# Ledger of designs, part 60: miniprotein binders against q9bqp7

Target 1, 240 residues: q9bqp7
Amino acid sequence: VPQNWFPIFNPERSDKPNASDPSVPLKIPLQRNVIPSVTRVLQQTMTKQQVFLLERWKQRMILELGEDGFKEYTSNVFLQGKRFHEALESILSPQETLKERDENLLKSGYIESVQHILKDVSGVRALESAVQHETLNYIGLLDCVAEYQGKLCVIDWKTSEKPKPFIQSTFDNPLQVVAYMGAMNHDTNYSFQVQCGLIVVAYKDGSPAHPHFMDAELCSQYWTKWLLRLEEYTEKKKNQ
Below, E stands for the ipSAE of ESMFold2; O stands for the ipSAE of OpenDDE; V2 stands for 0.75 times the mean of E and O plus 0.25 times the DockQ between their complexes.

## First folded at step 5 (miniprotein)

Design v11 (at its last fold request DockQ between E and O 0.89; V2 from the best seeds 0.75)
Fold by ESMFold2, fold request of step 21:
Structure v11 (fold): chain B 240 residues (1-240), chain A 89 residues (1-89)
Amino acid sequence: as target 1 above (240 residues)
Amino acid sequence: SREELLERIKELIKKGDKLYALYLLFDYILKYPDNPEALIEVAELLLEMGRPEYARLVLEWAKEEAKKTGDPELIEKVERLEREIEERS
């Protein structure tokens, strides 16, 4: 299907390096590159159906809220997402320097929503960490690498005001997860690899978050779709 | 029905209710996403509304769907409308 297939997993690495005592989570800094990000690739390769789903939603919101109301809504959604990610990084960090955490940051519906998921998360190995796939030439910033119910996962945290009980309702989120996974598995800043993914959809009202687990087989299926999107992006960039 | 919805949208465009017309046009193509004739009709209305940026996207979609049918008249109609957009730009 892709003309330039590349494996998601690195046979030279194991998901269980011989290190039973994890150090502090990795946080590789994101550096400015000309290489495209995962999110840019996905945004530039949306299907026409995806584009018009978004445009219909935008027009409905503008009809309901007005243009200024929609702008304010969008700004608030972005801020809530940013604060949610900041809170999760704080909660999952083993650093005692975060003992003076902002309690308002930790007291939100989204954080309440994920509590049952966090009970099953352990062995945090990376938080808010940059990844780069040197061979395929893309970069990303993953949210978290940790064990979920005993499986080492790339974990992506999402906020939503609508329930998303099925992975199909998460649009391109599975492609983001596998793109980060493939990059991490081939990035020399990391000594281990990850073969599973998890998408966690948190809700503003504190309702229990929906976890969407991706085993290695499912990750490989989405990896093929990611490679097609990356190939499409490269062809589009060539033609401008 | 598809025809009744399309006539309603045309009336909204005539009355100048462009925000609601855009919403209904996008809703319409999402209800008939594999119908190149429906996509072409929407592209024509978007051009009438002065929205060539959306018409280009809808025509790209219509071209993909027209190729699946193998109908050369639909493909030629899409390509004619694409040329029409370039002339107005």
Scores: ipSAE 0.673, ipTM 0.913, lowest interface PAE 0.7, mean pLDDT 85
Fold by OpenDDE base, fold request of step 21:
Structure v11 (fold): chain B 240 residues (1-240), chain A 89 residues (1-89)
Amino acid sequence: as target 1 above (240 residues)
Amino acid sequence: SREELLERIKELIKKGDKLYALYLLFDYILKYPDNPEALIEVAELLLEMGRPEYARLVLEWAKEEAKKTGDPELIEKVERLEREIEERS
């Protein structure tokens, strides 16, 4: 049980979009602060087993590709992910805010992969928007807040070369999503609340993306795990 | 066997095949995560390879597992190795 329990949901906020919700998705810039990001917290609180699983994988890839080949591979993966997020932001942004659509960004297997998910996405409230949890003292950059199949969700877009048909295969991604939800629900820059999460795993080959929907109950379960990771991070930093 | 794998790793280190040895060490750690003695031996090899950052992590793991077994000798050995790393840093 977390020592510093905090609710994921804010009872003072309504789940219903107020009629005053901006027609334009929120895009709050991430401020470079001393405040740890969600990603940093998760990375610094990996279990030793998770660390060595990753290191073994890296070492295997280095053996297969060489050091330079592995650097190139990682750079390409990063670039592909970035381009995918940029393309999604362009697709989900209102037409009036669309910078010149780089048509080349839209021609990707990842974009093809998510087309069936995008059909069920509506009511975009935020895109690439910073969230801050003032009380728990962490920040994050969420990909998207939108309605998925009529439910308002924090949506996290992921690229993968391997099928991830189960939410368990997404490792700490559920923790990231609920961390963003909890921060958003308590960030004064947001007037609304989110109760659901969605992880979308897009594939390079254009195969149908896997949506991993997280209801309020599942979000609450992962929130407890997130709080434990945050406490662990905080303790580690006090001892440094 | 565990011992045979460890000896193979030691031989690779001696031959200078450090990249493959390191891979096998990580694989070894993941195969025998609940064996504090094995983890200590791996930590010693990682130190020999000039990788104290990984040795520290393995020693922390060894300490956690040694505490579960209640073996004070293993705990003491871990603590000695931790001190040696700190003195060299």
Scores: ipSAE 0.727, ipTM 0.923, lowest interface PAE 0.5, mean pLDDT 91
ESMFold2, look of step 5: ipSAE 0.618; ipTM 0.897
ESMFold2 (binder alone), look of step 5: mean pLDDT 79; pTM 0.740
OpenDDE base, look of step 5: ipSAE 0.647; ipTM 0.894
ESMFold2, fold request of step 21: ipSAE 0.670, 0.661; ipTM 0.912, 0.915
ESMFold2 (binder alone), fold request of step 21: mean pLDDT 80, 80, 80; pTM 0.748, 0.755, 0.754
OpenDDE base, fold request of step 21: ipSAE 0.726, 0.726; ipTM 0.922, 0.922

Design v12 (at its last look DockQ between E and O 0.97; V2 from the best seeds 0.60)
Fold by ESMFold2, look of step 5:
Structure v12 (fold): chain B 240 residues (1-240), chain A 89 residues (1-89)
Amino acid sequence: as target 1 above (240 residues)
Amino acid sequence: SREELLERIKELIKKGDKLIALYLLFDYILKYPDNPEALIEVAELLLEMGRPEYARLVLEWAKDLAKKTGDPELIEKVERLEREIEERS
């Protein structure tokens, strides 16, 4: 139960996107300042159990690959994620700004993995776009706002080497989605709001991606959990 | 058993197999997450291994559990070890 509740939805804002610019997705530039990002808040508020699960995994990888091998593995995973997001932005954009990279950028198991999901995505309203919640004091960079099977969603693309068929196995990803949603719904750079979320987990081997749809009720439940994490973060910074 | 795993970890530390020992210490923590005395034992071993950064995290976990039990003796033990870690840093 958060001590300082704030609504995820904005009743003064339309549920429908404005028709003024439906064919050109928004891309608000990220402006660095001193307020924390969504991902920093989540990383700094992991439970001790989550921290040691990660550390145990790191030690196992170091035992298997060596320290240098683990650093290379981690660097390659990060690069693959970056390439995946760049490819998705290119695919979902009406622009031809990435022509020289289209062939190589599009050749990956992760892109193959999401093809069946992309057939259900339309009406792209934002791509790689910054959000800021000035009242709650956090920022983020959302991946995509688009319709999925007729529902306007904040869509978050994730890569994974292991199957994640259930939303619970996506750990803090639902908190990330609702944090972006809440920020977007109260950000003056956006004239519309979104009530649904989608987490898409893509697989390196090209296996069909798992979509995890979040309706408004589920988003509200996770919003409460996000507010608790944000409170925890704020309290930790006060005591440092 | 818990005692057998802990003795195996101590033997690995003596042999200098620190990477394997560290992995098993993290596994031990995850198997006994609700036992503040077990966490304190792990923190002591981590400090002996020269890993005060991990010992601090484990002691924070143990302190949270000790506060829930209301056992001031456990809280004092954790705080004493935290001061010891600060002095060695």
Scores: ipSAE 0.618, ipTM 0.880, lowest interface PAE 1.0, mean pLDDT 85
Fold by OpenDDE base, look of step 5:
Structure v12 (fold): chain B 240 residues (1-240), chain A 89 residues (1-89)
Amino acid sequence: as target 1 above (240 residues)
Amino acid sequence: SREELLERIKELIKKGDKLIALYLLFDYILKYPDNPEALIEVAELLLEMGRPEYARLVLEWAKDLAKKTGDPELIEKVERLEREIEERS
């Protein structure tokens, strides 16, 4: 049980989105500060087993590609991920802001992969927007807040070369999503609350993406795990 | 067997196949995560390979396990290796 328990949901916020559909999705810039990001907290609190799983993978890739080949691979993966997020932001943004749609960004297997998910996405409220949890002292940059199949979700887009049919295969991604949810639900820059999460795993070959929907109950379960990770991070920093 | 695998890794290290050896060591750790003796042996090899950062990480794991078992010999071995890493670092 976390020592510093804090709710994921804000009881002071109504579940009913105020009917003012913001005509434009929120895009709050991430401010550089001393406050740790969700990603940093998760990276610094990985289990030894998780660290060695990643290192084993890295060493395997170096064996297969060489050191320079691996560097190139990692750079390409990063670039592909960035381009994918940029393409999604472009797709999900209102048409009036899309003056310069680089058509080349839309021609990817990842974009093809998520088409069936995008059909169920509506009511975009935030894109690439910063969230801050003032009480728990962490920040993050969320990909998207939108309705998925009529439910308001924090949506996190992931790229993968391997099938991830189960949420368990997404490692710490559920923790990231609930961290963003909890921060947003208590961030004064947001007037609404989210109760659901969605992890979308897009595939390079254009095969149908896997949606991992997280209901309020599952989000609450992962929220407890997130709080434990945050406490662990805080303790490690006090000892450093 | 665990011993056979470790011996194979040692042979690879001696041959200079350090990348393959390092991969197999990480695989070895993941195969025997609950064996403090195995982790200590891996930490020693990682130190010999000039990878003190990984040796420290493995030793921390071994230390946690050793404390759970209450085996004073294992605790002493871990502490000795920690000192060696500090001296070489």
Scores: ipSAE 0.321, ipTM 0.743, lowest interface PAE 1.2, mean pLDDT 90
ESMFold2 (binder alone), look of step 5: mean pLDDT 81; pTM 0.756

Design v13 (at its last look DockQ between E and O 0.86; V2 from the best seeds 0.68)
Fold by OpenDDE base, look of step 5:
Structure v13 (fold): chain B 240 residues (1-240), chain A 89 residues (1-89)
Amino acid sequence: as target 1 above (240 residues)
Amino acid sequence: SREELLERIKELIKKGDKLMALYLLFDYILKYPDNPEALIEVAELLLEMGRPEYARLVLEWAKDLAKKTGDPELIEKVERLEREIEERS
């Protein structure tokens, strides 16, 4: 049980979004500060097993590609991920703001992969927007807040070369999503609350993406795990 | 077997194939995560390979396991290796 329990949901916020559908999705810039990001907290609180799983993978890739080949591979993966997020932001943004759709950004297997998910996405409220949890002292940059199949979700887009049919295969991604949810639900820059999460795993070959929907109950379960990770991070920093 | 894999790793280290040795060491750790003795042996090899950062991480793991078992000999070995790492750093 977390020592510093804090709710994921804000009882002071109504579940009903105020009917003013913002005509434009929120895009709050991430401010550089001393406050740790969700990603940093998760990376610094990985289990030893998780660390060695990643290191084994890295060493295998270096054995297969060489050191320079691995650097190139990692750079390409990063670039592909960035381009995918940029393409999604372009797709999900209102048409009036899309002056220069780079048509080349839309021609990817990842974009093809998520087409069936995008059909169920509506009511976009935020894109690439910063969230801050002032009480718990963490920040993050969320990909998207939108309705998925009529439910308002924090949506996190992931790229993968391997099938991830189960939420358990997404490692710490559920923790990231609920961390963003909890921050947003208590961030004064947001007037609405989210109760659901969605992880979308897009595939390079254009095969149908896997949606991992997280209901309020599952979000609450992962929120407890997130709080434990945050406490562990805080303790580690005090001891440094 | 565990012993055969460890011997293979030692042979690779002697041959100078550090990349393959390191890969197999990580694989070894993941195959025997609940064996503090195995983790200590891996930490020693990582230290010999000039990778104290990984040796420390493995030793922390071994220490946690040793404390759970209550084996004073294992705890002492871990503490000794921790001191050796600090002295070499």
Scores: ipSAE 0.639, ipTM 0.889, lowest interface PAE 0.6, mean pLDDT 91
Fold by ESMFold2, look of step 5:
Structure v13 (fold): chain B 240 residues (1-240), chain A 89 residues (1-89)
Amino acid sequence: as target 1 above (240 residues)
Amino acid sequence: SREELLERIKELIKKGDKLMALYLLFDYILKYPDNPEALIEVAELLLEMGRPEYARLVLEWAKDLAKKTGDPELIEKVERLEREIEERS
């Protein structure tokens, strides 16, 4: 139970009708370095068991690939994720549709994997956009805000090399989504509220992506857990 | 058993098989996560291997457990090892 509970939703702000012209999705630049990011908070509040599960996995990979092989593997995974997000931003951006696009960027198993999800995505409001929770003082860079099957969601795109799940931190993806949602709902750069989340896991081989929808009630439950992680982070930084 | 795994790890360190020793040390930590004495043993071996960065993380864990038990000898041992790491860094 967090000591300083704060609501995820800001009822004083509501979405306004905008029928006068097509809207370009928001892309707020990330400017502040002083306050912590969502990913930093989550990384710094992992349990010791989670830390050493990761370290054991790293050592097994190093035993199999060698030190340099593991560094190359890690670099390639990072680049694949970066290219996937760039491709999705291009696909979802109306202004980049009018621009010549890199054909290699759009040719990916990950992009093939999400095609059936993209059919249900509409009304894109934000892409690769910074969010700041002005009261709780944390920042993030969210992937997408759009309607999924008629419900406005913060959408987070994840890559996975295998359709069969691997062991990893099991609770952090939903925490990341709700932290972005709370930040957006309390950020004056955004004129609308979001109550739902979507995590989409895309696969390298093009297998159909798995959507994980989070309704308002589930988001509220994870929001409480996020507030606990933020409290842990704040207490930890007081002692440094 | 804990003793058998520890003996195997020590043998690997003597042989200079540092990568396998490190893997098994992390596996050992995960098998005995609620045992501060086991964590202290791992931290000492990590220091002998020249891996103070991992020893610091393990000692943080051991310190939290030792404080819960209220055993002043364990707490002092952890704090001594922590100072040794910081003085050598």
Scores: ipSAE 0.609, ipTM 0.882, lowest interface PAE 0.9, mean pLDDT 83
ESMFold2 (binder alone), look of step 5: mean pLDDT 81; pTM 0.753

Design v14 (at its last look DockQ between E and O 0.90; V2 from the best seeds 0.70)
Fold by ESMFold2, look of step 5:
Structure v14 (fold): chain B 240 residues (1-240), chain A 89 residues (1-89)
Amino acid sequence: as target 1 above (240 residues)
Amino acid sequence: SREELLERIKELIKKGDKLWALYLLFDYILKYPDNPEALIEVAELLLEMGRPEYARLVLEWAKDLAKKTGDPELIEKVERLEREIEERS
């Protein structure tokens, strides 16, 4: 029940391509500014219970692995995620040559995991591209905008090591997607809009990735939850 | 029990076993999330351990609960500890 509701879709935009659409995927650079990012908003609006669930998990890991072992573990998880996104950007970019790709990037279990999803992805419109919601004043960096099984989606790629996923990212992932969608739909750098979302969870062992398709109705439901989190963030900043 | 867990945590702090003490403090918070007195006790122990960053978060939680109970003694205790943290930084 947000105090200041704002629509996720822009009635002045078409969801259909036109003749002036770019022939290569957009990659709008992320700019430094005071406007909060989607990930910062979500991080700073976790409940205290969620915060201490994560801290207890961290402390348990430190007890088992040691401080240095835990730092190495988290660094490796972060690097694997970064390499996964780099590989996907390379695979989905029409301008990159295979000779310029690191074969270690392409040999990841995560890349194997998403192969069946990638066969259904086409019409890539944006890759690793900045979005800004000028009215609501937030920014993000979306992973991909492309057609999935014929529907234009904001696509978010996630990695998971079974059985210990990052609990925070799992709980807020649909909010990230709709926040990026709303920003893109109201960003003057983009001439089109997107009404659907897709979350793809890839597995380290190469097991088939699980797609989570979000139609316009589901996106609208999560958009309301995103607006509440943004309102909570704004309220906290006023009280600082 | 709550009292048994708290005494175990205090014993670990005295023995200098800070890793286990911190784990059990976080476990204690999650077992008694609706008890402002329990949260205040944890915040005091976190300050004793030199962890004001965690104590501040726990006190915010305790303050919200104390306001719901309307107990002025608990509210004053939370606010006193919050001032202590701010004065130390």
Scores: ipSAE 0.611, ipTM 0.898, lowest interface PAE 0.9, mean pLDDT 84
Fold by OpenDDE base, look of step 5:
Structure v14 (fold): chain B 240 residues (1-240), chain A 89 residues (1-89)
Amino acid sequence: as target 1 above (240 residues)
Amino acid sequence: SREELLERIKELIKKGDKLWALYLLFDYILKYPDNPEALIEVAELLLEMGRPEYARLVLEWAKDLAKKTGDPELIEKVERLEREIEERS
């Protein structure tokens, strides 16, 4: 049980959109400060097993591609991910705010992969928006807050070259999603609450993306795990 | 077997195939995560390979396991290797 327990859901917030919610998705800029990001917390609290799984993978890739080839691969993966998120932001943004859609950004296997998910996405409330949990002292940048199949979700878009049909195969992504949910639900910049999460794994070859829906119960379970990771991070920083 | 895999790794190190050796060491760690003796042996090899950062990480793992078993010999061995890493760093 976490020593510093804090609820994921805010009882003071209603799930109902206030009639005053702007028609334009929120895009709060991430402020660079001393506050750790969700990603940093997760990276610094990986288990030794997780670390060596990653290192084994890296070494395998270096054996296959060479050191320079692996650097190029990593750069390309990063660029592809960035372009995918930019394309999604463009797609999910209101038409009136659409700068000149670079049509080239829309021509990707990843975009093709998520088309069937996008059909079920509506009511976009935030895109590439910063969240801060003031009490628990962490920040993050969430990809999207929207309704998926009529349920308001924090949506996290992921790219993969390998099938990830199970949520368990997404590693710490569920923790990231609930961390963003908990932060948003207690961030004063947001007037609404989310109770669900969605991880979408998009594939480079255009094969149908896998949606991993997280209901309120599953979110609560992962929230406990997130709190434990945050405590571990805090303890490690005190000892440095 | 564990012993055969370790011997193969040692042979690769001797031949200078450091990339393959490192890959197999990581694979070895993942195959025998609950064996403190195996982890200590890997830490020694990583230290010999000039990879103290990985040796330290493996030794922390071995230390946690050794403390759980209460084996004083394993604890002493871990502490000795920790000192060696500090001296070489």
Scores: ipSAE 0.657, ipTM 0.897, lowest interface PAE 0.6, mean pLDDT 91
ESMFold2 (binder alone), look of step 5: mean pLDDT 80; pTM 0.747

Design v15 (at its last look DockQ between E and O 0.85; V2 from the best seeds 0.56)
Fold by OpenDDE base, look of step 5:
Structure v15 (fold): chain B 240 residues (1-240), chain A 89 residues (1-89)
Amino acid sequence: as target 1 above (240 residues)
Amino acid sequence: SREELLERIKELIKKGDKLLALYLLFDYILKYPDNPEALIEVAELLLEMGRPEYARMVLEWAKDEAKKTGDPELIEKVERLEREIEERS
């Protein structure tokens, strides 16, 4: 049980979407602060086993590609991920703000992969927007807040070369999503609350993406795990 | 066996197949995560291979596992190796 328990949901915020659907999705810039990001907290609190699994993967890739080949691969993966997020932001943004749709960004297997998910996405409220949890002292940059199949979700888009059919296969991604949810639900820059999460795993070959929907109950379960990770991070920093 | 696998890795190191050896060492760790002696042996090999950063990572794991066993000799061995890494760093 976390020592510093804090709720994921804000009881002071009504679940009723304020009728003013902002015509434009929120895009709050990330401020460079001494405050740790969700990603940093998760990376610094990985289990030794998780660290070893990643290093084993790295060594396998270096064995297969060589050191220079692996660097190139990593750079390409990063670039592909960035382009994918940019393309999604372009797709999900209102048409009036999209001056220069680079048509080339839309021609990817990842974009093809998520088409069936995008059909169920509506009511976009935030895109690439910063969230801050003032009490728990962490920040993050969320990909998207939108309705998925009529449920308001924090949506996190992931790219993968391997099938991820189960949420358990997404490692710490569920923790990231609930961390963003909890921060947003208590961030004064946001007037609404989210109760659901969605992890979408897009595939390079254009095969149908896997949606991992997280209901309020599952989000609450992962929230407890997130709080434990945050406490562990805090303790490690006090000892450094 | 654990010993046979480790010996095979040592042979690869001697042959100069360092990348394959390194991969197999990481795989070895994951096969025997609760064995502090095995972890220490891997850390020693990683040091010999000129990979102190990985040796430190393995030694941290070895230290945790050694503390669980309560074996003072294993704890001392880990601490000694940690000091050696710091001195070379």
Scores: ipSAE 0.307, ipTM 0.738, lowest interface PAE 1.2, mean pLDDT 90
Fold by ESMFold2, look of step 5:
Structure v15 (fold): chain B 240 residues (1-240), chain A 89 residues (1-89)
Amino acid sequence: as target 1 above (240 residues)
Amino acid sequence: SREELLERIKELIKKGDKLLALYLLFDYILKYPDNPEALIEVAELLLEMGRPEYARMVLEWAKDEAKKTGDPELIEKVERLEREIEERS
């Protein structure tokens, strides 16, 4: 159990947004700061076993593709992920033209993959928006806050290539979601809170994406694990 | 056996087959994650290959496992190698 427990939800804050407010999604700018980001905390607290699982995978890929082939592969994966996130922001934003939206929808199999999920997404509250937990002192940049099947969620979009197994550098996607959720719920830039999470895994070949819904109880369980990782990170920095 | 696998890896390092040797070294430590002597041997080979960044990480792992044994000679061996890495750069 964390030594300094802190709640993920803010009891002084409504879990339902004001329906009469303007519907333009929030996009809080990320500020340069000395406080750590969610992704930095998670990267710096990976176990040695996880680090070497990823390094073994990297070496196998280099043996298969060559060093230059592996660099090209990873650059392409990164670019596709970046384009996917940009396309989703455009699709979910009321400020994009219909023509530009249509072109982004047809740019990759990943966009085709999520179409059935997007039908269930509404009420977008935030896109590519910074969050800061002012008490626990960490920051993040979340992908999306919207309703999924009627439940307000922090939504994290992930890509996966279906033809090949792929291990990403972190296995910590649920921790990332709940860290953003806790930060948003305690960030004065936001007037509402979120109790659910959604991780959507999209596939390069256009196969239907898999949604992974996280209700409030599951989010609370992962929140405890996030707090342990944040404590570990803080302790490491004290010893430097 | 563990010894046979390690000798194969040493031969690959001497032949200059660094990519395969590195893969097998990482596979080796994942097979023996609770063995501080095995981890120390891998760290030494990583230093021989000119990979002090990996050697440092493996030694941190080895120190944690050596503390579980309570063997002060293993802990001191890890710490000597850590100092050696720091002095070489």
Scores: ipSAE 0.633, ipTM 0.898, lowest interface PAE 0.8, mean pLDDT 84
ESMFold2 (binder alone), look of step 5: mean pLDDT 80; pTM 0.753

